# Designs tried in a protein design chat: VHH binders against q9y6x5. Part 459

Target 1, 379 residues: q9y6x5
Amino acid sequence: LPPKLLLVSFDGFRADYLKNYEFPHLQNFIKEGVLVEHVKNVFITKTFPNHYSIVTGLYEESHGIVANSMYDAVTKKHFSDSNDKDPFWWNEAVPIWVTNQLQENRSSAAAMWPGTDVPIHDTISSYFMNYNSSVSFEERLNNITMWLNNSNPPVTFATLYWEEPDASGHKYGPEDKENMSRVLKKIDDLIGDLVQRLKMLGLWENLNVIITSDHGMTQCSQDRLINLDSCIDHSYYTLIDLSPVAAILPKINRTEVYNKLKNCSPHMNVYLKEDIPNRFYYQHNDRIQPIILVADEGWTIVLNESSQKLGDHGYDNSLPSMHPFLAAHGPAFHKGYKHSTINIVDIYPMMCHILGLKPHPNNGTFGHTKCLLVDQWCI
Key: E = the ipSAE of ESMFold2; O = the ipSAE of OpenDDE; V2 = 0.75 times the mean of E and O plus 0.25 times the DockQ between their complexes.

## First folded at step 23 (VHH)

Design la26 (framework vhh_7uia_1; at its last look DockQ between E and O 0.93; V2 from the best seeds 0.76)
Fold by ESMFold2, look of step 23:
Structure la26 (fold): chain B 379 residues (1-379), chain A 123 residues (1-123)
Amino acid sequence: as target 1 above (379 residues)
Amino acid sequence: QLQLVETGGGLVKPGGSLRLSCVVSGFTFSSYHMAWVRQAPGKELEWVSTISGQGGYTYYERSVKGRFTISTDNAKNTLYLQMSSLKPEDTAVYYCARTQYKYSGEWTPFDVWGQGTQVTVSS
């Protein structure tokens, strides 16, 4: 049967947590496999966009999931956490689980990866869980392993998503050593449980497993607020998304709105859409609003109010605090190899290679990940 | 009939302890996150603590960490708040409430509330 791959995300797992906290189970996983020490993710560094970039290999402007809150100017549709299941939002790309399960003798399984409970191009993951953050990691893992062992056609690609350490990072901030140590210890125990479960079921030797994340987390403070209401009356624009990248739809002349905002704070960059830096690859989609505001690291854009956030993400993707890691183990991967960096979009063509799938056009570079793979000449 | 019923409030001396209970009915307790929220006289509502419905993760406001412990008994559909080392500033009406965590990193608004139970910390 074709090679099998399990893709696991621990949301908000900042790369330097590996150096600053103890992970006996994850470190053993790494020692027997590969590590990419930091993964440069896509701008904006938010959950929906980066999870979709991993599975499509595309920048946000190309796959169309450009933020966690969006407005489509052509159709006048709105996307949010409460309205994220309309296939319209997801149909600008083909995620790997769709490509995989359309092959002969293959199916895909999903435990809550963003988009896997949506019929993208009229195709929903063959086996999936509807999103519910209260479902335990154990239950998600039990479903995934059941599907990997007991499905016809066989599940060859599976995803597993977990909300931590993102939730705790937002609540406590990444600098809260006591709380983050407790949370990260729990996550390491879950990784230990994952490996043990796979060994017990006889899957460990033949299953490729990638453990990664979508972004990191930076410390916030009540001392680092940007009060948008101090700079512009809210009647002049529609706010599509607020912080740390605000998406501004002008109700009056765009240049007038820009001029009111451009000197609002030295800790915020204000971009007309055409002036967004090329390195963001965040310009060529109608869902990107005419003006965006990008706060500096650790700064929070607010509407004349305090912020409840002690940690946040979404900032410039060049910031090390926004970068996750990638670890992998399985027959496709070397043992004991460490690599410095890849781009998050590089994960998709690597996964396609492992699974023997023809990748759709994408922004990833297979060459960046060749050194992780046993069947490739590294240099 | 969605219902949350708090009990266990009362008058306690500084340094004392109380255990609050919240009995849940009308929904699947383990499918949600549950929270304690308090309101001191004349003050805004203040989040205190949250626990996942299956009990895997707990979250605490900075001012109560180390003194308060949130827990559940899923067999009894009951949420608990064990409070110790109580201070006069902990005086408030304590509510249990229902919420959920979303992909976006946001918690849903509290959509189901209990009636509240009074905690008074004074000499």
Scores: ipSAE 0.595, ipTM 0.821, lowest interface PAE 1.8, mean pLDDT 93
Fold by OpenDDE, look of step 23:
Formats: structure tokens, sequence, C-alpha cells
Structure la26 (fold): chain B 379 residues (1-379), chain A 123 residues (1-123)
């Protein structure tokens, strides 16, 4: 039988949560598998971009999902949560579930992973759930495991998405120990449920499972706000994305807009598109707007209204608070092995290897994950 | 048709308790996140609490945390808000509404509202 892989994402699970809170189920999972303590995600550190990077191995500039909100000046199209179904946005890359179905006579399944309900390169996940935040983890898990067990062609790749602890992180802030302890306990319980379900179904020993996240969460405050309205009139630009990385589409001369913004706050860097730091790999895409504003960690870009969020993400991807973790278990992985760090784009070639797929050109480095795998030589 | 009907409001002394109910019709609230919001006289609308459709996750505004409890009864298609240790500043019209959480970390605008129920906390 072909290898099978389940990729699970708990949105907004900051890596250091593992150090600051108790996760008996996840720790047990790790004990019997592997842990990467820090995963350096891609810039910007947002949900759509990073989830697509995980499954494509590409930086955002390459796969074309450059934010949760995007605008294409040529087609005049907009991308957002409410408008994410147009293949136009996704077709600049080939996600692994498409590869899985096209390279092999296999099926893919998805429970609400971003992009899985869209026909990408005229291929949609064989099985998928439309996104609905109100659907329980249990129901999502039940569907995924059903498809893993009863599909023909067999489902060999599946993905499961859960929106906590992101939602709570935004609401309470990551430094709220009381509320976040409660939430993170629930997450650990869900992991326990996942493991138990897999054991009950006889999948545990043969299924490769990756548990990871797209980004972390940093503490925000009403005392750390950057008000753009104090720097520039809203008539001079269109706001494509706001915080903590604002995407600015000038309505007047770009230089004039830039000059009005460049000294807006000491806690915000303003970049012309061509001057965006190379380390972000966030330049070579037409969907990146002419001017980008990058707030410092914990600062929020606002207009006239104050932010209601106590936690946020999207900041510099070098910040530890933005980093998720990766844990894995299954036949492909060692037991009781811990690794310090990988890049989030490294996950793709690893998954391709596990599934026996030929990876598309990507920015990942397979060598970074070799020590996690039993069939590879580790230095 | 979509309808939300709030009940349970009234006059209560500081430190007292009230239980609000919101009966949902025309849709299945388990397919949405349900929320309580309130508006005090002369003040802006304020979010109070949200519960996931399946009841697994709850969210509270900081000022009500520990005092208010949001819950659901699926069999009755009813949303509840148990309020305890009420304060004068809790005086408001309380509304139930539906929303959803988005990938972006935002919440959808409330699109269905009840008529509201008046809660008055006064000595």
Amino acid sequence: as target 1 above (379 residues)
Amino acid sequence: QLQLVETGGGLVKPGGSLRLSCVVSGFTFSSYHMAWVRQAPGKELEWVSTISGQGGYTYYERSVKGRFTISTDNAKNTLYLQMSSLKPEDTAVYYCARTQYKYSGEWTPFDVWGQGTQVTVSS
C-alpha cells in the first residue's frame, strides 16, 4: 500500500507554547515521533500565505498567495476570505494534493485547509469540506479518517485544519495565561482525540501524521498603535491590507505617498516594492503592492478606529513569536528525535518524499529534514 | 425566514443575576458562531460573548469574563447568556446575532439580529 500522510494545522500555535504550557497528549505524540521546535515561516506571517507555502514549498512571491487580502491591478480582482474561490489566485503554484492526484492514481482529502476547495490547475481535492468555523474538530476528523479508510482510489494525502489557538490568540492575546491555558488545553485534548481516533481505526501505526501550524502570535496593545490617518489622507491611497503589514496602492504619485508614510512612525518600516528586504522573499510578484508598511512586533496599524485584537500575527518572519512548531509521527519518522529549526518551505519536499511524489520546483531544502526520516542518512 | 428572539431581560440589583435566552429560527445556529452584543444608552455597540456553533469554544469580552457564561441548547435551538454579579455598567439592550470566524482572523459582520432585550442593573 502506498504511504499515507495526514497534515494537521492548528492555526496560530506559537512554538514557545510548548515550553510555557503543558501538553500531555502532544508530548506523548512527540515522544513517539519527532519534534521541530521552531519552524521559520514565510513573510508575511499570515494564514493563507503560510498554509500555501507548507503545501507548495514556495515563498509567497512564488506561489502568489501573498496575503489574506490581495488585489491584482491588471484584472482588478480582489482576494479575501469571502472571495478566495477563484483559481486565478492559486494557479501560480501546484499544491501537493494536486500533485498527489495527478502523479499517482491516488486521492486527496481535506478538512478546510486553505485552497482545498478550489480547482487548482483544474484539479480539486478528491474529498474536501467547505470552510465553516463552526464545524467541530470531531466532525472534521471523522470525515478525514473516513476518507483515509474507505476511498477508491485510496486517499494517500489528507489535511486537517483547525482555527485555534489563533482565534483565541487574537481575542485574548498570547500573554493571557488564564485564557490561553484553557484554550491550549483544549487543543491538547483535540490532539488526544486525534491519536485515539487513529488508534481505534487501526491507522496509528501506518499513517504518517504531521502536526504543525502556520504562524505564532504576538501580544498587541492599545498603547502600541500606528494611525495612518495621522500621516496621510485616505484619498491618496487604497488600502489592500492593513496590519501588521499594510499593502498600499497609491492613488497619486507613489513617491508622494511614500514620502508621507516613510516617517509616519518609528515603529513601522516603509518600503517601496523594489526596496523590500531580500530576506523576506516578498518582492517578485505583481500582487505585492507598490508600497508595503511593516509594523514592529506588537504594534498595530490602524486607521481611525482602535484595534480590538489583543494578539496578532503577520510580522517579520524572523521573530520567534511568529514561529510555529512541527511534530510528526509514523513509519517515515524517527522516535524521540528533536530538531531545533527548519524553514516552513522545507515541509513540502519532505512530504513529497514520504508520499513518493516528484516535487515541483520549490524553495525547500530536503536536507533540512533528513534527520527526521528513518530512511535517510543523518549527519 | 431568519429570526432571533431574545428574552430574559429585566431590572435587577447590583450583584444580581439574569439569564438571557435567544431562540433561533430559520437556520441552524450550529452552523454559525452565535454572539451576544449589547448597547448602552449613548454608547456604541459592544461585543459581549461568542460561542462556536458546536459549543466547544467560547469567547468573552474582558469586562464580563468570569461573570457571564454563554451556552447553547441544540435541542431547543436556543442561545443563552447567564449573567451573574451584575453591575450598573452592564445596563444595556442585549442582542443575539450570528457570525463566523474567517481564515484571516476576522469575524464576519453580524447579519442576523434579534430585537434585543433590556437589562437594567440599578440599586
Scores: ipSAE 0.826, ipTM 0.921, lowest interface PAE 0.6, mean pLDDT 96
ESMFold2 (binder alone), look of step 23: mean pLDDT 82; pTM 0.848

Design la27 (framework vhh_7uia_1; at its last look DockQ between E and O 0.84; V2 from the best seeds 0.75)
Fold by ESMFold2, look of step 23:
Structure la27 (fold): chain B 379 residues (1-379), chain A 123 residues (1-123)
Amino acid sequence: as target 1 above (379 residues)
Amino acid sequence: QLQLVETGGGLVKPGGSLRLSCVVSGFTFSSYHMAWVRQAPGKELEWVSTISGHGGYTYYERSVKGRFTISTDNAKNTLYLQMSSLKPEDTAVYYCARTQYKYSGEWTPFDVWGQGTQVTVSS
């Protein structure tokens, strides 16, 4: 049988939670495998873009999922969390599960990873769950392990997605020690359950498992609001996305809209599309709007004075608060090795190597992950 | 017909306890997150607590944590709020409501509401 890989995401798992909270089960997982302490994700640091970057190895401008809310001016289509199933949005790239299941004698399984319930290039994951956040981790895991054990052709690549600690991070903020300790302990218990389930089913010794996340979380405050309504009349633009990176489609002359916004707040950078910093790799896609507003860490762009969130993400990808971690265990990985940093786009070519797949053109660098792998020379 | 019916409200002294119930009909209870939301006289709606449809994951507003417990009985399609150590500031109409969590990190607006049940905490 070809090598097998399970890719697990716990949404919003900030890298420094590992240092600041107790994770006996995850630490045992790391001790028997590898850890990458900080994964530098892609800008903007949002859920849909970063999950797609993991499985395509591409920057957002290249894979086309450039935000959680998007507008395409040519087709007049809108993308949102309630309208995310149109293949149009996803078809600018080929995710790893599509490549995997098109190989001879292979299939792919998915428990709610973003995009796995969409027929991308007319190909949907061989086995999948439609997204429903009310489905328990146990049921997601039971389906994944059933498919890994009982499928013909065999499932060689599987994904599993969980909404925490993102949901709690938004509700409480990462600085709420009491609530975040409870939430993170529960996540550690789920990791323990995952490992135990794999052992009970005889999968643990020969399955490669990656546990990672898409982004972190930063603390928000009612004292750190940017009121867009105080700077510009609603009639001058269409708002495609709001915070912490606002996407602005001018209804009047673009330069006039820019001039009204440029001095709105010292805690917000205003970019014409052509002036977006090159380090963001966030310019070369028609879905990126003519003007973006980038709030400073912990600042919230609002249309009124109140904000509902105590924690948020989406900020500059250079911020450590936006960075997740990566841990891995299995026959492809060293045991007891820690690595400082990789780019999130590097995960894709590493996964292709483990599975014996030829990667599509991508932005990852395989050399950045060589030290994690037993079959590679590490210097 | 979608319906949420709250019961169990009443008058209670400070430090006392009440158990609120919300019976659900007309949709698959376990496919949604369920919440309690309250409104004190003359005040805005305030979120109290949320639970996943399978009962495994709970969220609490800071002022009620440790005093209130949200739970479900899926066989009976019933949502509960056990309230203990009640304070005068807990006086409100309590509503149960339906929501969902999305990939984007947003909760959907509460789309189905009960009629509410009055809780009054006073000596």
Scores: ipSAE 0.549, ipTM 0.812, lowest interface PAE 2.0, mean pLDDT 92
Fold by OpenDDE, look of step 23:
Structure la27 (fold): chain B 379 residues (1-379), chain A 123 residues (1-123)
Amino acid sequence: as target 1 above (379 residues)
Amino acid sequence: QLQLVETGGGLVKPGGSLRLSCVVSGFTFSSYHMAWVRQAPGKELEWVSTISGHGGYTYYERSVKGRFTISTDNAKNTLYLQMSSLKPEDTAVYYCARTQYKYSGEWTPFDVWGQGTQVTVSS
């Protein structure tokens, strides 16, 4: 039987939550598998971009999902949560579920992973759920496990997405120990449910499972706001994305807009597109706007109104608060092994290896994950 | 026809309790996140609480945390807001509405509203 892999994402699960809170079920999962303590995600550290990076192994500039909100100046198209199903946005890369279906006579399944309900390169996940935040984890899990067990061609790759602790992180801030403890306990319980379900179905020993996240969460405050309206008139630009990385489309001369913004706040870096730091790998895409504003950690870019969020993400991907973790279990993985750090793009070539797929060109380094795998030599 | 009907409002003394109800018709509220919002005289709409459609998560505005409890009864298609330790500043018209959580971390605008129920906290 072909190897099978379930990729699970708990949105906004900051890596250091593992150190600061108790996770009996997840720790047990880790004990019987592997842990990467920190995963350096891609810039910007947002949901759509990072989830697509996980499944493509590409930086955002390469796979073309450069933000949760995008604008293409040539086609005049917009991308957002409410408008995310146009293949135009996704077709600059080939996600692993498409590869899985095209390279092998296999099926893929998805429970609300970003992009899985879109035909990418004229291929859509064999099985998928439309995104609905009101659908329970149990229902999502039930569908995924049903497809893993009863599909023909067999489902060999599946994804499962869950919105917490991101939603709570935004609402309460990651430093709210009382509320976040409650939420994270629930997450751990869900992991327990996942493991139990897999055991009950006889999948546990044969299914490779990766539990990870797209980004972390940093504490925000009403005392740390950057008001753009104090620096530039809104008539001079179109806002494509706001915080903590603002995407600015000038309506007047770009240089003039830049000059108005460059000294707006000591807690915000302003970049012309060509001057974006190379380490971000966030330059070589037409969907990146002419000017970007990058707020410092914990600062929020606002217009006239104050932000209601006490936590946010999207900041510099070098910040530990932005980093998720990766845990894995299954026949492909060692037991009781911990690794310090990998890049989020490294997950793709690892998954391809596990599934026996030829990876598309990607930015990941397979060597970074070799120590996690039983069939590889760890140097 | 989509309809939300709030009840349970009234006059109560500070420190008192009220239980608001919102009966949903025309859709399954478990398919949405349900929220309570309130508007005090001369003030803007204020979000109070949200409960996830699957019932697993509740969210509260800071000023009501520990005093208000949001819940649902699926069998009755009813959303509740148990309010305790009420304060004069809780005086408002309370509305129930539906929403969804998005990938981006935003919430969808409320698209269905009830008529509201008046809550007055006064000595």
Scores: ipSAE 0.892, ipTM 0.948, lowest interface PAE 0.5, mean pLDDT 96
ESMFold2 (binder alone), look of step 23: mean pLDDT 83; pTM 0.855

Design la28 (framework vhh_7uia_1; at its last look DockQ between E and O 0.93; V2 from the best seeds 0.00; counts 0 for: pae E 3.4 > 2)
Fold by ESMFold2, look of step 23:
Structure la28 (fold): chain B 379 residues (1-379), chain A 123 residues (1-123)
Amino acid sequence: as target 1 above (379 residues)
Amino acid sequence: QLQLVETGGGLVKPGGSLRLSCVVSGFTFSSYHMAWVRQAPGKELEWVSTISGYGGYTYYERSVKGRFTISTDNAKNTLYLQMSSLKPEDTAVYYCARTQYKYSGEWTPFDVWGQGTQVTVSS
């Protein structure tokens, strides 16, 4: 009987929400399983890149999803949240659901995890939902549990994606205790519903469940804007992505564009591609533009306008505000164990181990997660 | 054909209340997020509030938070805006509109609009 794994993401779930808000259902889940208090994610700390890093074990430069907005100069292709279905963008890596469902007697299922409605390497998740953010968590959960219980060949790997607390975090900011308390209470209720549904269907004892997120959220303000138009004429460059990491494709001499930008704001770092810090692992892909601008935490790059967001992410991945958590429960995991930190790329080799899959080459380190697992010698 | 019809506007004294309704036809109401947007005379359009499909999450512009409540009745394909503690600055034409949320953390442009209903707050 092959082991089964459900991977769940609540988008934008900042790690320190766990200490600052009440989560009775999530705390019960953790009590019977494991917690990693901080997951160090990948730069840039955006949704598409980090979800793909979880399922590939790769840095963004290696898997090719380097931002939520991208441009490829050779093919003239653009990637955006409205134009994300071309396999061209996704084919620089093999996500775990593809490897899983190509095994004998196995299927994969997906409820809206980024990329699962794209035929990557001519392979799309065996069961999937096309992305539609207005579909309720209950409907996503009902489809996933139906597929886990009733498919032939059996679904052994499933994903479930939810947009909160990211949407509310952007709207209110993580420091809005009143609104975030209400939002996070609803999310905890959804976790309770998840566990209850799995118990009712007889799945709970033999299904491994990971609850994690892609990034955190930091507070923004109308008092912390970087007006790019005050530093450079928009005719000198093509803007591929704006904030908080701007991707700049020069239309004139690159050094001239760089010189106009380098002293634009004390709250923004300006990098030529070759000068991007090595710790970002964000240099060796043609989709990374010749110049990037990295705003300081809580600062927003704008084009002569206000920002409607009170919270944002995408900043330096060393910032604790950008870090999610990971919790897990199931036969593969210890009970009542807490671990301080892992890298987000470490999740992939751990999942491959749990599923008995040979991992593709990746940036994760299995040893970082071995203390979470019952079949591993920790010390 | 897609249609959004607002009702419930009118003249109200400061501190008063109104309830706006938006009846939806021509699409599956619960497959989209719905919003209220307003335009004061000579001003730009201003987003007021959004509610997710199935009514799970609500979002409010800062100036209306605590005073306005967005809701839906999915059986009747109707969106509501309950407005309380009305102020002269709430005077505007109020539109209902349709949107979606994307992975990038952005809402799509409003693609379907009603004709609007006038709200006037004055002594």
Scores: ipSAE 0.316, ipTM 0.681, lowest interface PAE 3.4, mean pLDDT 92
Fold by OpenDDE, look of step 23:
Structure la28 (fold): chain B 379 residues (1-379), chain A 123 residues (1-123)
Amino acid sequence: as target 1 above (379 residues)
Amino acid sequence: QLQLVETGGGLVKPGGSLRLSCVVSGFTFSSYHMAWVRQAPGKELEWVSTISGYGGYTYYERSVKGRFTISTDNAKNTLYLQMSSLKPEDTAVYYCARTQYKYSGEWTPFDVWGQGTQVTVSS
């Protein structure tokens, strides 16, 4: 039987939550599998970009999902949560579920993973759920497990997405111990449900399961605001994305706009596109706007009104608060092994290896995950 | 026809309790996240609480946390807001509405509203 892999994402699960809160079910999962304590995600540290990086192994500049909100100047198209179905945005890369179906004539399944309800390269996940935040984890899990068990061709790759603890992180801030404890307890219970379901169905021993996240969460405050209106008039630019990384499309001379913004706040770096730091791998795509503003950790870029969010993400991907974790269990993985750090793009070649797929060119390094795998030598 | 009908408002003394109800018709609220919002005189609309459609998660505005409880009765297709330890600053018209959570971390605007129910907290 072909190897099977379930990729689970709990949105906005900051890595250090594992250190600061109790996760009995997740810890049991880890005890019987592997843990990567920190996963360095891609810049910007947002949901669409990072989820696509996980499944493509590419930096954002390469796979073309460079933000949750995008604008293409040539086609004049917009990308957002309400407008994410156009293959135009996704076709700059090949996600693993497409590869899985095209290379091996297998099926893929998805429960609300970003991009899975879009035909990419004229291929859509064999089974998928349209995104609906009101659908319970149980229902998503039931569909995924049903597809894993009863599909022909067999589902060998599946994704499961859940919105917490991101939603709560935004509402309460990651430093709210009372509220976040409650939320994270629920997350752990969901992991318990996942494991129990897999055991009940006889999948647990044969299914590879990865539990990870796309980004962390940092504490925000009304005392840490950067008001762009204080620096530049709205008539001089179009705002494509706002905080904590603003994408600026100048309506006047770019240099003029840049000069108005460059000293707007000591807690914000302003970059011309060509001057974006190389370490971000966030330059070589036309969807990246001519000017980007990057707020310091915990600072929020606003226009006239203040943000109500107490937590946010999207900041520098070198910040620990932005980092998720990765845990895994299954035949492909060791038991009781912990690893310090990998890059989020490293997940793709690992998954390809597990599934026996030839990976597309990617930015991941398979060597970074070798120690997690039972069939590899760990140096 | 989509309809939300709020009831349960009234006049109470500080420290008192009220239970608001919102009866939903024309759609299944379990397919949406449901929220309570309020508007005090001369103030902007303020979010109060949200409950997930599946009922597994609840969210509260900081000022009402510990005092207000949002809940649902699926059989009755009804949303509730139990308010306790009421304060004068809780005086407002209370509305129920539906919303969804987005990948971007934003909540969709409320597209269906009831008529609201007046809550007045006064000595």
Scores: ipSAE 0.814, ipTM 0.914, lowest interface PAE 0.6, mean pLDDT 95
ESMFold2 (binder alone), look of step 23: mean pLDDT 82; pTM 0.847

